# VHH binders against Oxidoreductase NAD-binding domain-containing protein 1 (Oxnad1): the designs that were tried, part 30

Target 1, 295 residues: Oxidoreductase NAD-binding domain-containing protein 1 (Oxnad1), of Mus musculus (Mouse) (q8ve38)
Amino acid sequence: AVCTQAASWGLKASTLRHLTLASIIKSRRKTDHLERTASVLRREVMAAAKVCEITHESPSVKSLRLLVADKDFSFKAGQWVDFFIPGVSVVGGFSICSSPQRLERDRIIELAVKYADHPPAVWVHNKCTLDSEVALRVGGEFFFDPQPTDAPRNLILIAGGVGINPLLSILRHSADLHRDHADKGRSYEIGTVKLFYSAKNTSELLFKKDILDLVHEFPEKISCSFHVTKQTAQISAELKPYVTDGRITEKEIRDHISAETLFYVCGPPPMTDFFSKHLESCHVPKEHICFEKWW
Short names: E, the ipSAE of ESMFold2; O, the ipSAE of OpenDDE; V2, 0.75 times the mean of E and O plus 0.25 times the DockQ between their complexes.

## First folded at step 12 (VHH)

Design n5 (from m6 with D103E; framework vhh_8h63_2; at its last look DockQ between E and O 0.26; V2 from the best seeds 0.00; counts 0 for: pae E 3.4 > 2)
Fold by OpenDDE, look of step 12:
Structure n5 (fold): chain B 295 residues (1-295), chain A 124 residues (1-124)
Amino acid sequence: as target 1 above (295 residues)
Amino acid sequence: ELQLVESGGGLVQAGGSLTVSCAASGFTFDDYDMGWSRQAPGKERELVAGISYGGDTYYADTVKGRFTISRDNAKNTLYLQMNSLKPEDTAMYYCAARPGEFEWFIEGSQYDYWGQGTQVTVSG
């Protein structure tokens, strides 16, 4: 009589780990680019553009070069574009970082787009390829467009993060004005240009090489100061002379105040407000203070 | 693993004060932007205060002048001092974190990490 001991297989109750779906409550970024800029002047021309180059400027920023064939399409240094993507309902707003002269010469504009949970930015980073087609419309009142008859001005450019984009356009335009003045003698005579550019670290400083190339080309006219607030890595020998550990200070800006100096500030709203108020407190005329807030 | 643990919630009378705290672990606290969000019953979660890794602060209009966000990097702790509390401040308060992008506070950027929350109830 073989007593078959019935092994009671105790069903271990699989604890269903309730994956609490942390409902990613997408905080509705309330203000669409079109809503935020509804009162801002736009050009009437809407032009088709084709992506001709894509570059990774940083881990979080991609630059696009776009061919714009439409000859009626033009912009002033510092302006942005409405960025229309086929199949994307949300319109992007991106600052132009190339010079107006480059558009005239090569029919190319350059945009630098930071990754964000925003459909146009997501598209640029994840879906945009060479030969992608978009539509562009120029807008914005933040620009530098001196006329040949205008008085010479010095420029102080204060950039924070991706706020460098419109200021890089202005810096590149300033370099083009220097070249034109040297070659043709009939162009606007620009004064000195100094860029103050702040980022978390040197890897997040966009277009460093391009900026330094302009400084080296025009050492008596163009200068830069890079500011980093969380630098952990060793700074390269090439960058070291231009890099300061710490924030852009009020004193550094104050030391450049003159009656002939224009100030362009572009960064997060708190930064822009801080420097604008500082300049006003130093009795800089409001008409000499231009600012653009990025979000 | 990144952890955010809220504490200090409770019942308080209208006009009273309360401080909530968030203990952070599992990441380099001083490299992160921090924030407090709240969610009332039947309402969407809203950011009430934020602080960048650089110490720049943001406040929602509903709490401006009443709430103060601060951080102690040596203790890996975030604080929210709440003064002049109102019944409409009743909510679950969540600590939030994101990698810091810039020394100044960037409004509209999403937080990536959240605590379990601490309940704040204001009795009228």
Scores: ipSAE 0.807, ipTM 0.907, lowest interface PAE 0.7, mean pLDDT 91
Fold by ESMFold2, look of step 12:
Structure n5 (fold): chain B 295 residues (1-295), chain A 124 residues (1-124)
Amino acid sequence: as target 1 above (295 residues)
Amino acid sequence: ELQLVESGGGLVQAGGSLTVSCAASGFTFDDYDMGWSRQAPGKERELVAGISYGGDTYYADTVKGRFTISRDNAKNTLYLQMNSLKPEDTAMYYCAARPGEFEWFIEGSQYDYWGQGTQVTVSG
């Protein structure tokens, strides 16, 4: 259960970071998902999908549930899809925030799309309706896909902004693995998972209820810390125990360093650079540090 | 109404130092990312330094190690300390603001609001 992004090609940490940078395309100003990810490994299966549920995750974020009947369609927790919309020439790229097991069980994947002046996002927010049809193709090298015989690992997930999306997929997958191990005894034995998720204030933290539901289901195995840097409104009693005022500290992260811990970092490039440098300076093996940058 | 007013520009000799400042009003200053851009005659406007609402900083390669951006949230003021000035630093310097989204400074984002600028001229 080494970091699958780092281990999938036998990559060194410096090569992995360069590959990840090249795979994401280095500029946040570029809007073409295909151009940004031209060298990223893609599965060749393109699958039709139908919108079966639309919800508002926040005033600016809309969640889609997509039915994908094609049984050959699969993904690894943390990956994204090319999102092909009929009549829209720009191809979207959206991280999958649901678990692979949810797809296996229900043929559903979930995407969360923040409003942006970007044609696929505009379509999701302004034109998408129930039964809208799109096509999907899976891609991405940022994922957690342990095998049953892999060494048990603890996970530290560090999210900023919409970087929560692929990490929620990993968190949900981790919960699925805990359920599978308890029921079947042959699945991967995952260790503990701690999510550090930072935002400006609590209204900008996505998926709070979904995350806390998992923490409450596995209180000995899954925990979270929400960090807010400019909270002004009163925090609800339900949320208060999980909220810390201020940034995620280096000390908090350092306290979790061990040979058994994998780190998944997703958020703005300076955040991912900061934490990856810190972990490297603490002698965390490069293959145990996985990161992805979002624009 | 959001206002940004720069001051502190002037004439300085090469190798010298100068501090420009930007007084902000009409918004909650500590919720905004701030930046300094410059424009020399005949050139495009260039972001030279930025600072997020969380204090994370950015510097263009041409000024890194010589310029320091800082903010004083109590005084609603943005600063740019410019050391080891070169004739190439001659430009109109503009204060810029955008609503902060992340505690980290993100390059490439468009700024929504601009000041009128303050002229910095480096002789030599």
Scores: ipSAE 0.326, ipTM 0.685, lowest interface PAE 3.4, mean pLDDT 85
ESMFold2 (binder alone), look of step 12: mean pLDDT 84; pTM 0.847

Design n6 (from m6 with Y113S; framework vhh_8h63_2; at its last look DockQ between E and O 0.41; V2 from the best seeds 0.00; counts 0 for: pae E 2.01 > 2, unsure alone 64.9 < 65)
Fold by OpenDDE, look of step 12:
Structure n6 (fold): chain B 295 residues (1-295), chain A 124 residues (1-124)
Amino acid sequence: as target 1 above (295 residues)
Amino acid sequence: ELQLVESGGGLVQAGGSLTVSCAASGFTFDDYDMGWSRQAPGKERELVAGISYGGDTYYADTVKGRFTISRDNAKNTLYLQMNSLKPEDTAMYYCAARPGEFDWFIEGSQYDSWGQGTQVTVSG
């Protein structure tokens, strides 16, 4: 009696793991830079530019120095550029953080680009190298461009995060105006400039050294206050006198209100709206309040 | 590993109220921006409310004045109080997290972490 052991081939049900493609519904950042700025004035000149230096300013921000040979290319302190990258269909919008005089002297502009899931930003962080070529077109109505015949003005600059970029251009331009006035006597006489700059922590404060160098060069004319909202690390002895824990307060801004003072605000939309409304509530004329929302 | 676990969903009548919660673990909760997104059947996922690590809040126009987002950092918990609920609020509600970049809420920034969701159904 040959007991034929029927080998029951247990069909292992291959559990098809339904890879639920969590469709990362990329919240369509609704409007690209060109759409958002479609009504904003642009210069006609489109200039070729070549990357000549790349610096890591923070863990999330890279700065580019670009050589712009075209002499017809110019900008006002606080303006931005349309950033055209060969092979990238999306146009970037980046604020210039260098001074107009730097362009005149050295044919250099500086941009600081925060990492984002945006093709131009991704390109800057992951693909951009020395000698990369791009095209630039200047735009924007947020600027400081005093004429020699204009009345002296004090500036209050209120920056949040990467919103420092256009305000750094203005600050650097203000320093150039101080130098020119001291040397030539014929330039615009600028008043005092105070920068309020807020970031998460000191590591995310961009261009700290450059800002402090300007404060030290012009101690009676230029000042800064750094505000950090989530500082965990020890603050260096050099930065400590300039750093305050917490947000920029309404009172700090109110204390600088005068008839001669212009306010420039650049940061996240909620911050920009907060300070703009505060200044308006303090009866600062609207023409003395310049703001740009950084997205 | 970063984990987000939603709870508190259910069936509610139109005009009613409901609170959903999200328990967070595996990361420093107080350093993150948090949010609630929802997805209705056949619709795209939409951000309904956000809160920065600094406590700044955002609301979509569709929920503004009805919903309140809050956080308890000591409990690593995110909340969404929903009042005056409507049938159109019926959706899967997802808790979302991202590293905080700024104490003010940045609407255009993307969330990189999501929970499994909790179902909210509003009967007409």
Scores: ipSAE 0.716, ipTM 0.865, lowest interface PAE 0.8, mean pLDDT 91
Fold by ESMFold2, look of step 12:
Structure n6 (fold): chain B 295 residues (1-295), chain A 124 residues (1-124)
Amino acid sequence: as target 1 above (295 residues)
Amino acid sequence: ELQLVESGGGLVQAGGSLTVSCAASGFTFDDYDMGWSRQAPGKERELVAGISYGGDTYYADTVKGRFTISRDNAKNTLYLQMNSLKPEDTAMYYCAARPGEFDWFIEGSQYDSWGQGTQVTVSG
C-alpha cells in the first residue's frame, strides 16, 4: 500500500492516512474494482476531495462535483478514479465525466454514479452530503490525450448506459480543444467528433442537454445520434432530430472508418465485444480502437 | 407485487424434450429481463438461459444448442424449451426477473425476484 502525506485543505492529515492505508488494505479483501484493474497503471498521487454539489441525473444516477484543491492532481479525458470513503472499506471506481480543463480552471471533477448494492455506490446515494470528504487516485488507460503536434483525428464515441461517463469526458475535452484552437491557433487541431449513445428510451439517456449544448456550440465539428431501443413516451421536439429507433448499426459505424478515425467504445460487455469484433473485421488498426468495459 | 409461477416440469426419458413455463404478474413484463436458473441437489444455482427485454439471449455452455428461451409478452409468459435432455439436466428450474436496462443481455446482474421452481427429472 502507498501512504501519501496529506496534500489538501479541508481534510485532516489523520483522515487522509486513514483513508489511504485502511481503505486500501480492507478493500483488497473484497473489492471488484481493485481486482479487475490490478494490472492497470495508476498514478501514485492521492488527493483529498470535497463534495461541493450533488444533483440527480436520473432516478438511479447521482452526479457529484468534487473540489480537488491539490494542483498536482490531474487526469486525462476518459480516465477513472479510485474513490476512497472514510468508513467504507470497499474502494469505489468511477469514471470521470468532466474535462481535464474544467479541473485546471475550477479544481472540479464530476462523477456520475449509478445506484448499486455496492458500498461506495450506496454511500454516494444514501449518505453523501455537501462537504463530505473523500480521497481520489487517478487510473486507467482508456483516454484521449493528443499533443499539439499530433495529426488531426476524427473521433467516433460509442456509449451504452453509464458508459457515457468517460466518453462525455472525452467529448468535453474535444470541445475544449476546439475552443483552444479557435482562440489561440497553435494547439491540437482535433477533427470531427460524433457520439453514438444507446439507451432503452430517452429518459435513460444521461446528459442530453449537456451533449446538445456542445453540438450546438460546434455544429460543424460535433454531432450526436441517440439510439433508443424501446421508446414508448413522446419524444420532445428538441431531442427528436437526434433520436433514432433501434440499435446503433454496424453500417453507421463503418461509414466513419478512415485512417484518421479513432474509436472509443464504452458500455455493456456484449456491446463492446460486438463493435470491437466488427471494427477489427473491417481492418481498423487495433491502436485506433479503444474499449472500456462497463464496470 | 411481482409474482413468478413456474410450471411444466416432470419426468422425462434421456434424449427427450420438455417445455417449462413461467407465468408473471405484478410488473410490466415487456420491460424486464428474464432468466432461467437451475439447482441440482447439492449444487449451487446456475443461470442456464436469459433473455433481455429486447430479445437478446444468453445460454450457459452446458445447454447451448439444446435449450431455447423465449417470451410471450402478450401473455406475460417466459418459456424454456429443453431438447436432448440428459440426466445431468435434472434440477429444480427457477424463473427470474429484473428490470431491463439494455437490449443486450448481461449475465451476472442481480435479479429482483424468483419463482418457487418446477422440478425436471431426466431418467437415464
Scores: ipSAE 0.478, ipTM 0.756, lowest interface PAE 2.0, mean pLDDT 85
ESMFold2 (binder alone), look of step 12: mean pLDDT 79; pTM 0.792

Design n7 (from m6, 15 letters changed; framework vhh_gocatamig_d2; at its last look DockQ between E and O 0.48; V2 from the best seeds 0.00; counts 0 for: pae E 2.8 > 2)
Fold by OpenDDE, look of step 12:
Structure n7 (fold): chain B 295 residues (1-295), chain A 124 residues (1-124)
Amino acid sequence: as target 1 above (295 residues)
Amino acid sequence: EVQLVESGGGLVQPGGSLTLSCAASGFTFDDYDLGWYRQAPGKKRELVAGISYGGDTYYMDSVKGRFTISRDNAKNSVYLQMNSLRAEDTAVYYCAARPGEFDWFIEGSQYDYWGQGTLVTVSS
């Protein structure tokens, strides 16, 4: 009688540790351009646009030239566009960095888009190609649009990083006004324009060549000062005369305060707030201070 | 590989002090913004303090005057000195890093790298 001892193999219940993927609830940055700008004026015209050129302006910024055939599409220097991408549910907001005159002449607008974890920016950097089609709608109350009968004004432009985009549009527009005044005599007579532009380093200064070309074309009317806060590489001989190590200072801005001077500030929110408050503390009229917070 | 390693957490009495440290590796530390976040039980993660690559600092309102963030680039380390600790400061504290864009500290930007966290308990 062979007593077969049935060894009861106790099935050790392997506790499947449910790795609760803590869904990193990415705090929904109020990053929705449409939500942030819901109260901001927009033009009614929605225009189709086609990408005709793509350039890498910096390691983090891609510029697009877009052909806009619709003649009813227009903008003022400093404005932005709602950027509608087919198949992308999120609408982008990008400042125009080209001049209004270039649109009139060539039907081209230029956008410079910084890489971000934002679907439209991701699309521009990773999916956008030549001949890509998008839709554009102009918006924004940050602009420079002088009329021929307006009093001459000096401009101080204070830019930080991609905040240069709308200010570059204003700078290019100012150059066009100088050309028109020289050629036609009936255009708005603009005063002097000075750009203060800050970035981490010279490689992150966008459109340096274009800015310097305008300075060289109008040496008595247009000037620039580049400020770099973390420059490690050698600065080229061509840039060196225009580059200062360190922040844009309050004193540098204060030295340009006059009754005829308009101030345009666009950059990271702390920078924009800093200079806006500084200008107010110097008793610059609020109507002479235009600012747009970059976010 | 990028690593952020927090240390210095523990049990402390109300009114006490604690210093948190975060050692960073695997990236160019000098070019990064750094931050301390905290997450209390049942609450969302929140930014406590931040420091830009340029040394500009940010503090949440509830910790202003009590907490101090600092960085030592030679040691690839960021610190949070916490004084006058309160029961409400009880949380897991996380070190975070992101590529710095400006010498200004910008709130609301996403951080690319996170530590595992260190627990701070303020209790009598």
Scores: ipSAE 0.746, ipTM 0.884, lowest interface PAE 0.8, mean pLDDT 91
Fold by ESMFold2, look of step 12:
Formats: sequence, structure tokens, C-alpha cells
Structure n7 (fold): chain B 295 residues (1-295), chain A 124 residues (1-124)
Amino acid sequence: as target 1 above (295 residues)
Amino acid sequence: EVQLVESGGGLVQPGGSLTLSCAASGFTFDDYDLGWYRQAPGKKRELVAGISYGGDTYYMDSVKGRFTISRDNAKNSVYLQMNSLRAEDTAVYYCAARPGEFDWFIEGSQYDYWGQGTLVTVSS
């Protein structure tokens, strides 16, 4: 429940000394995270991190808050980390679901990890404890990082399953940008943001409260639509206005196409392919469509 | 106990048609993705067709336009309609089930349950 900043340089040195080149080489198997993402840009060095909070987001998803004292560690909303665990030869790859401003302010990043028979996920679910030490390296080309002088953009975020993780980072960053513009007037002026988030049922929608809090903070700028494909339980009164039965439709997405709109899609490959092809057929420029698949 | 029981296999001439059925029990059928795999002698099993809990379908390239997968949740059954059969379609066909996570059918996922198979022979 309590996240604290760690200013100890010993954390970085201790954690990094446990990692060797052989550990990195072993993780480059044909199907692992490093091999799959070998062509993706990464920062040059890794930073030590300490687990300061562990929570359950769902029966199968556990969230970690990581304290990263190294002030040179930074990321862009939507990016992931290489996740190096002492004693685990396979390197994890997990999207950051917290905002860059949260890191700037509190030295905290959040990861949400679905259980799988993949060694880093097993470690997160079965071995990880408070004060566990890991090393992180930022990577990924799926991000939203506007500069103050950039043209205003509207965002459409399309999430399936744990594909919500990088999009939640972008959504939180968008809310931070709205707050900064309202307070300071000189920051980037972001347009509207709408999240389309699909899951089997409302129990499998992660971060519902967090998402709705942002919608309620900026009701004229941030909106969401939860789509459930096999809901059987009753939907709570607070969720009902935001929930639609069925899949996210091409028509709903087409209604948001404009020259000022950027599309971020993250979810199962067939979902990502479906929306990418639809947007291209509607002549949305390729540079306005960003996607990331989970395999 | 989970059971998947295939039926409908048999001998058929090239160009002919056949319908495979798979009856399921022991799990909430409506919440599962279903797949049809086949294995020719001396070959590895390969995914032929799949259907998600929401009805999204997948077909391997060599069977597109010839095979149709469908499901009947009231009967806890999944079907494979096979038309324009070729000698290369000769194999043991297996149905398989896994818990559905997404309305989209996803290749490469592990299946929890497998049937015993039904033989399809395409011969002159």
C-alpha cells in the first residue's frame, strides 16, 4: 500500500551486478521478448528498481509499483520495459501503464502483469515481494509524446484485453497534459481523447475506476466506451452508461476520422489488423495509425 | 470430466463433401473457443479452422472457401463442413477447446481439451 522513493545508489549497483551478458544471451531465444523486439529502439543502459506495492487488478492480473531512483530513467507514454529479474534467465517485456509525469513526480512506474507460464510472469505472480529488486530498460516505438509546439491532436485509443496497459499510460498522460494546459497555459494543447476498450465481460475490464475518474475529471475532453462481448452478470449503475454490448464497430471508429485524429490500437493481432486495415481503407495516413500486438 | 467426441468421419471420393461433428460436455461450452485440427500419417497436427466464443472464424489457407466451421451452443457442438475434398485432406481430425479470452480468434494459443479424433479418407 505504501510507495516510497529510494535514493540509494546501492540499489542500482547491487541489482546490476547480478545480471550478466550470458543471462541476456539466453533470453534471446527465437520466441522470447528480446528476440521478438530485437529491431526496436532501446535506451543504452538499464536502471535498478524496487517493488514498493503489489496489488491484484483481477484474478489473473497483478500490478506492481516500482520505485526507480535513477533520474536518468525516463519513458514516453505507451512504451514498455525490458524486465530483468535476478535468477531468471528470460527477460520480461511489460508495458508501462503509469504516466511519465508520475515517474517525474514520484519516481514510480506501474506494470500490470497477466499470469502466464512465462518465467517473468511466474516470478511476478509467485515470488515477487515488497522490496524485490529488478533492472529495467525502456523500449518501444508505440508512444504518444507531443511537444508544446506540436499541432493539437485528438486521440482515439482502441484496446483489447491487456492491450489496455500502454493505452492507459497514454490516457493518463493525456489527462496530465490537460491539467498542465489548464494550470500553465504554455504546455501542449491536446484535443479530445476517446477510449474504446473491449473485453469478454465487465469483470475483465481492468482499471475501470481509474479510467472513469479521468473521464469525470475532464468530461468534455476525455470519454470512454466499454464494449463487452459476453456479459452475463448485472452491470452496476455506475458502469452502465459506459457499457455497450458487442464488438467495437467500424462505424463507431469511422465517425472519429479527421485530419487531426491519431489512432492508437493495442490488442490481439486480429483486432489490431482489423482496425488498421479499416483505417487505411478510409485513407487515414499511415503515420496517424499506431498499433502494437500482443502474442 | 471434460469430453470431446468427434463423429462424421469416413471414406469419400475426391470432390465430395463430409460434415464432422464434435459433441462437448463437462465445461461451459458457450465460454470456450473451439478448433479443428488434423494430422496426416507422419505429420504434425495442424490447425484447420477455429471459432471464438463470439463466432469469429479462422481458416488455414488451403481450406478457405471449401471448409466452414460453425457452432451450436444449444447442442454444445462444433461442426466442420468440408466440401470439394481432396486427397491431401486425408487425416485424423480432432476437435479442441480452450477458455475464450477474446471475441477474436487467435492462432497459436494452447488448447486445454482434445477429442480422440475421427478419420477422414479421401480416395478414388
Scores: ipSAE 0.488, ipTM 0.784, lowest interface PAE 2.2, mean pLDDT 86
ESMFold2 (binder alone), look of step 12: mean pLDDT 80; pTM 0.802
ESMFold2, look of step 13: ipSAE 0.408; ipTM 0.745
ESMFold2 (binder alone), look of step 13: mean pLDDT 80; pTM 0.802
OpenDDE, look of step 13: ipSAE 0.677; ipTM 0.853

Design n8 (from m6, 13 letters changed; framework vhh_8pnl_2; at its last look DockQ between E and O 0.27; V2 from the best seeds 0.00; counts 0 for: pae E 11.9 > 2)
Fold by OpenDDE, look of step 12:
Structure n8 (fold): chain B 295 residues (1-295), chain A 124 residues (1-124)
Amino acid sequence: as target 1 above (295 residues)
Amino acid sequence: QGQLVESGGGLVQPGGSLRLSCADAGFTFDDYDMAWYRQAPGKERELVAGISYGGDTYYADFVKGRFTISRDNAKSTLYLQMNSLKPEDTAMYYCAARPGEFDWFIEGSQYDYWGQGTRVTVSA
C-alpha cells in the first residue's frame, strides 16, 4: 500500500500590486500653441532654418540663433514663429527676440526658449544641437512696425520674465531705426523708448547686457528699469543703477503716459491684465495699448 | 526630493470650517508658487486656490470668498482656511508646489511636487 503523499503545492497568490496609475489628469489646458493662436494671423511662408548658435541666457532659458536662408521669410518686431521640429508632433510657439534688420542683414533670427514640460521646449533644451534643422512660420498681431510717414511715438515696454522676448525685438528694432535715421536719413523718427523689465532676480534677467549696451549707445533715447522681486545675491556695480527691488508699479507706468506714447505689455496673464486695466483706467486709448499674454 | 504633507482634513457639518495645512520638506519653500487642488469622487482634479512666492493669490470661482490661502515662509507651511463649507466641497485636497517664475500666480497643472492629500468630508 504505497501511500502517495500528494504534496499540495500552495500557490502563493502573487499580490498584484495594483500600480494605481494615478492618471495624471493633465488638465487639458489648451496648451496647444496652434489651438490658442488659431485665430491669429500667420504668414504663408514656411521656411527652413538651421541652428547656428546656442546660448544659456539663464539657468532656465536657452537662446537659439537660426539661419533662415529663404528671402521670402520676414517678420515684424514683436512677432512669433510656429516652430516645427522634425519628429515632434507638437508645434511650438516662440517669440522672436532679434530685430527684422538683423534678418535682412545676416539672415539670422533669435529665439529664447524657457524650459517647460512641453515637447518643443524639451527638445530645445535637451536635444537641439548646432546644425539642427527646423521649420518656421511667422505669426502674431503684437508688433511695432512704424512707417516713414507715421508720427513719432514714444514707447513704453513692460516685460515680465520671458515676456521680454518680443519686447527685446521691438527695442532692437527701435535702435536700428535710430541708426538708420542717423546714417541713411530714413524719415521715421522714433521717440524715446523705456523698458520696464521684471524678473525674480538678476540672474533671470535675460539679455541684460544687450539691453544696457543699447541704453549706453542711445542714452537720450533708450532707457531701462530692471525690477527684481526676490534678489538674494549681491548685484553687480554695472547693474545696480538700473535695478529696483520689487514689482513694476502703476505709478512708474502712469508717469510716462502721454498722447504720443504707445504701450507694449508682455508677460504672465495676470500681469498683462493688471497693466492693461491700469492704462485703460488712466484713459489711455485702447489703440495705444498692445498686449500679449505669455503662456 | 521635496515632499509635501497635507493635514487638517476631516468630517465637518455644512456651514462649518476647516483649516488645512501643507508642510514642505526638501525644497526652498519661499521660492515656490503653491496651490491647493481638490478631487471629488468621480470628478477631475481642480484648482481651488493658488499663491505665488510673492503672495499673489488666485481663487477658483466656486470659492466665492469662502476660502483663504496663505503661506508662512518661516515655517515652510501653506494654509487653506475653509469657511462656510458645503457638501459639494467634499473631496481629497492636495497641496502642490512649483518653482516660482514670477511674483504673479499663474494657473497651471504642472507642479514639481504633490502631496498625498487630506480628505475633507462635509456631511450633515
Scores: ipSAE 0.763, ipTM 0.880, lowest interface PAE 0.8, mean pLDDT 91
Fold by ESMFold2, look of step 12:
Structure n8 (fold): chain B 295 residues (1-295), chain A 124 residues (1-124)
Amino acid sequence: as target 1 above (295 residues)
Amino acid sequence: QGQLVESGGGLVQPGGSLRLSCADAGFTFDDYDMAWYRQAPGKERELVAGISYGGDTYYADFVKGRFTISRDNAKSTLYLQMNSLKPEDTAMYYCAARPGEFDWFIEGSQYDYWGQGTRVTVSA
């Protein structure tokens, strides 16, 4: 037996898991964002942006609010940005988690960046400060952008891990559409939206308060189901009504299949492949199934 | 950090069986998705079987029920029971790991933490 490493490192299992994850992520991320997405459609606009707020979503996830004064800069809910940092040669790729309406009203977008031993993420976590400047370019073909005359659609959002980020943008956009319809009557009439969000335990679910605030604002239109696969700690009374033990099942998803329903799936490749294949086998039209993978 | 160490390879006649093991000194597998890959001479490395940290399993189509992946978290050991071996199963077999985040099928999953491999030879 060779226990040299364990004896010198009296660390808890969660600490060792974190260190191991960083090592594996570094090895896997030899290919940068631009190489992986070289064939994906980009907007031509490059916009300067300034960091105006930095907060923590969790111990490992930092949220940035970016002021983007350029009025030509726009995006559709679900899209990501190329993230250009002066002095960092690797270009970041981060999904926008704020709504398009927040940008139109306040010129602000929000990004949530998980710590990784990857230069853009390291910069966000270790170097980024208020007033830091970056450049942004919008990209991606995973989005929800209905027109006012489009038929009403229900949305099923299926998230795993960091795949929540673009789906939160879509969820916030959906809430904006509900508000606009109530106030104006001439905007797109969106149907119901249900988010299925899977993680190991409740501490790994991001944006719980933000999601529940939207559910509480539109309780007849927006709902969520948090799915935890290895929960050991007690679940707070506030969260418990929304939490299910176990993974998101095929049967739960089948119950929502209809001609009116669009499916947005974002998470690890095994999850997105599984649900995409399942929905196709149930004869859901391919144009009603949208998916995106992030590693 | 320790290395994944495979064992249990060897020479077997067609129709025979082998049991591969994979262990790592210094930490447990509890929070890891694990997989077996193989690489035959002149071929690319291919997934054989996977098991999530929650115990869900996946097998490549060519396995056809002949192999069984399992894990013993108390012993921090991954296993591959290989039955009804054929000459085309001759390859280096590698243990692979990644930190588990979800309890999903691992088809098409990315694994970058690897052992050195153990050789399996099936010949007459």
Scores: ipSAE 0.000, ipTM 0.256, lowest interface PAE 11.9, mean pLDDT 79
ESMFold2 (binder alone), look of step 12: mean pLDDT 81; pTM 0.827

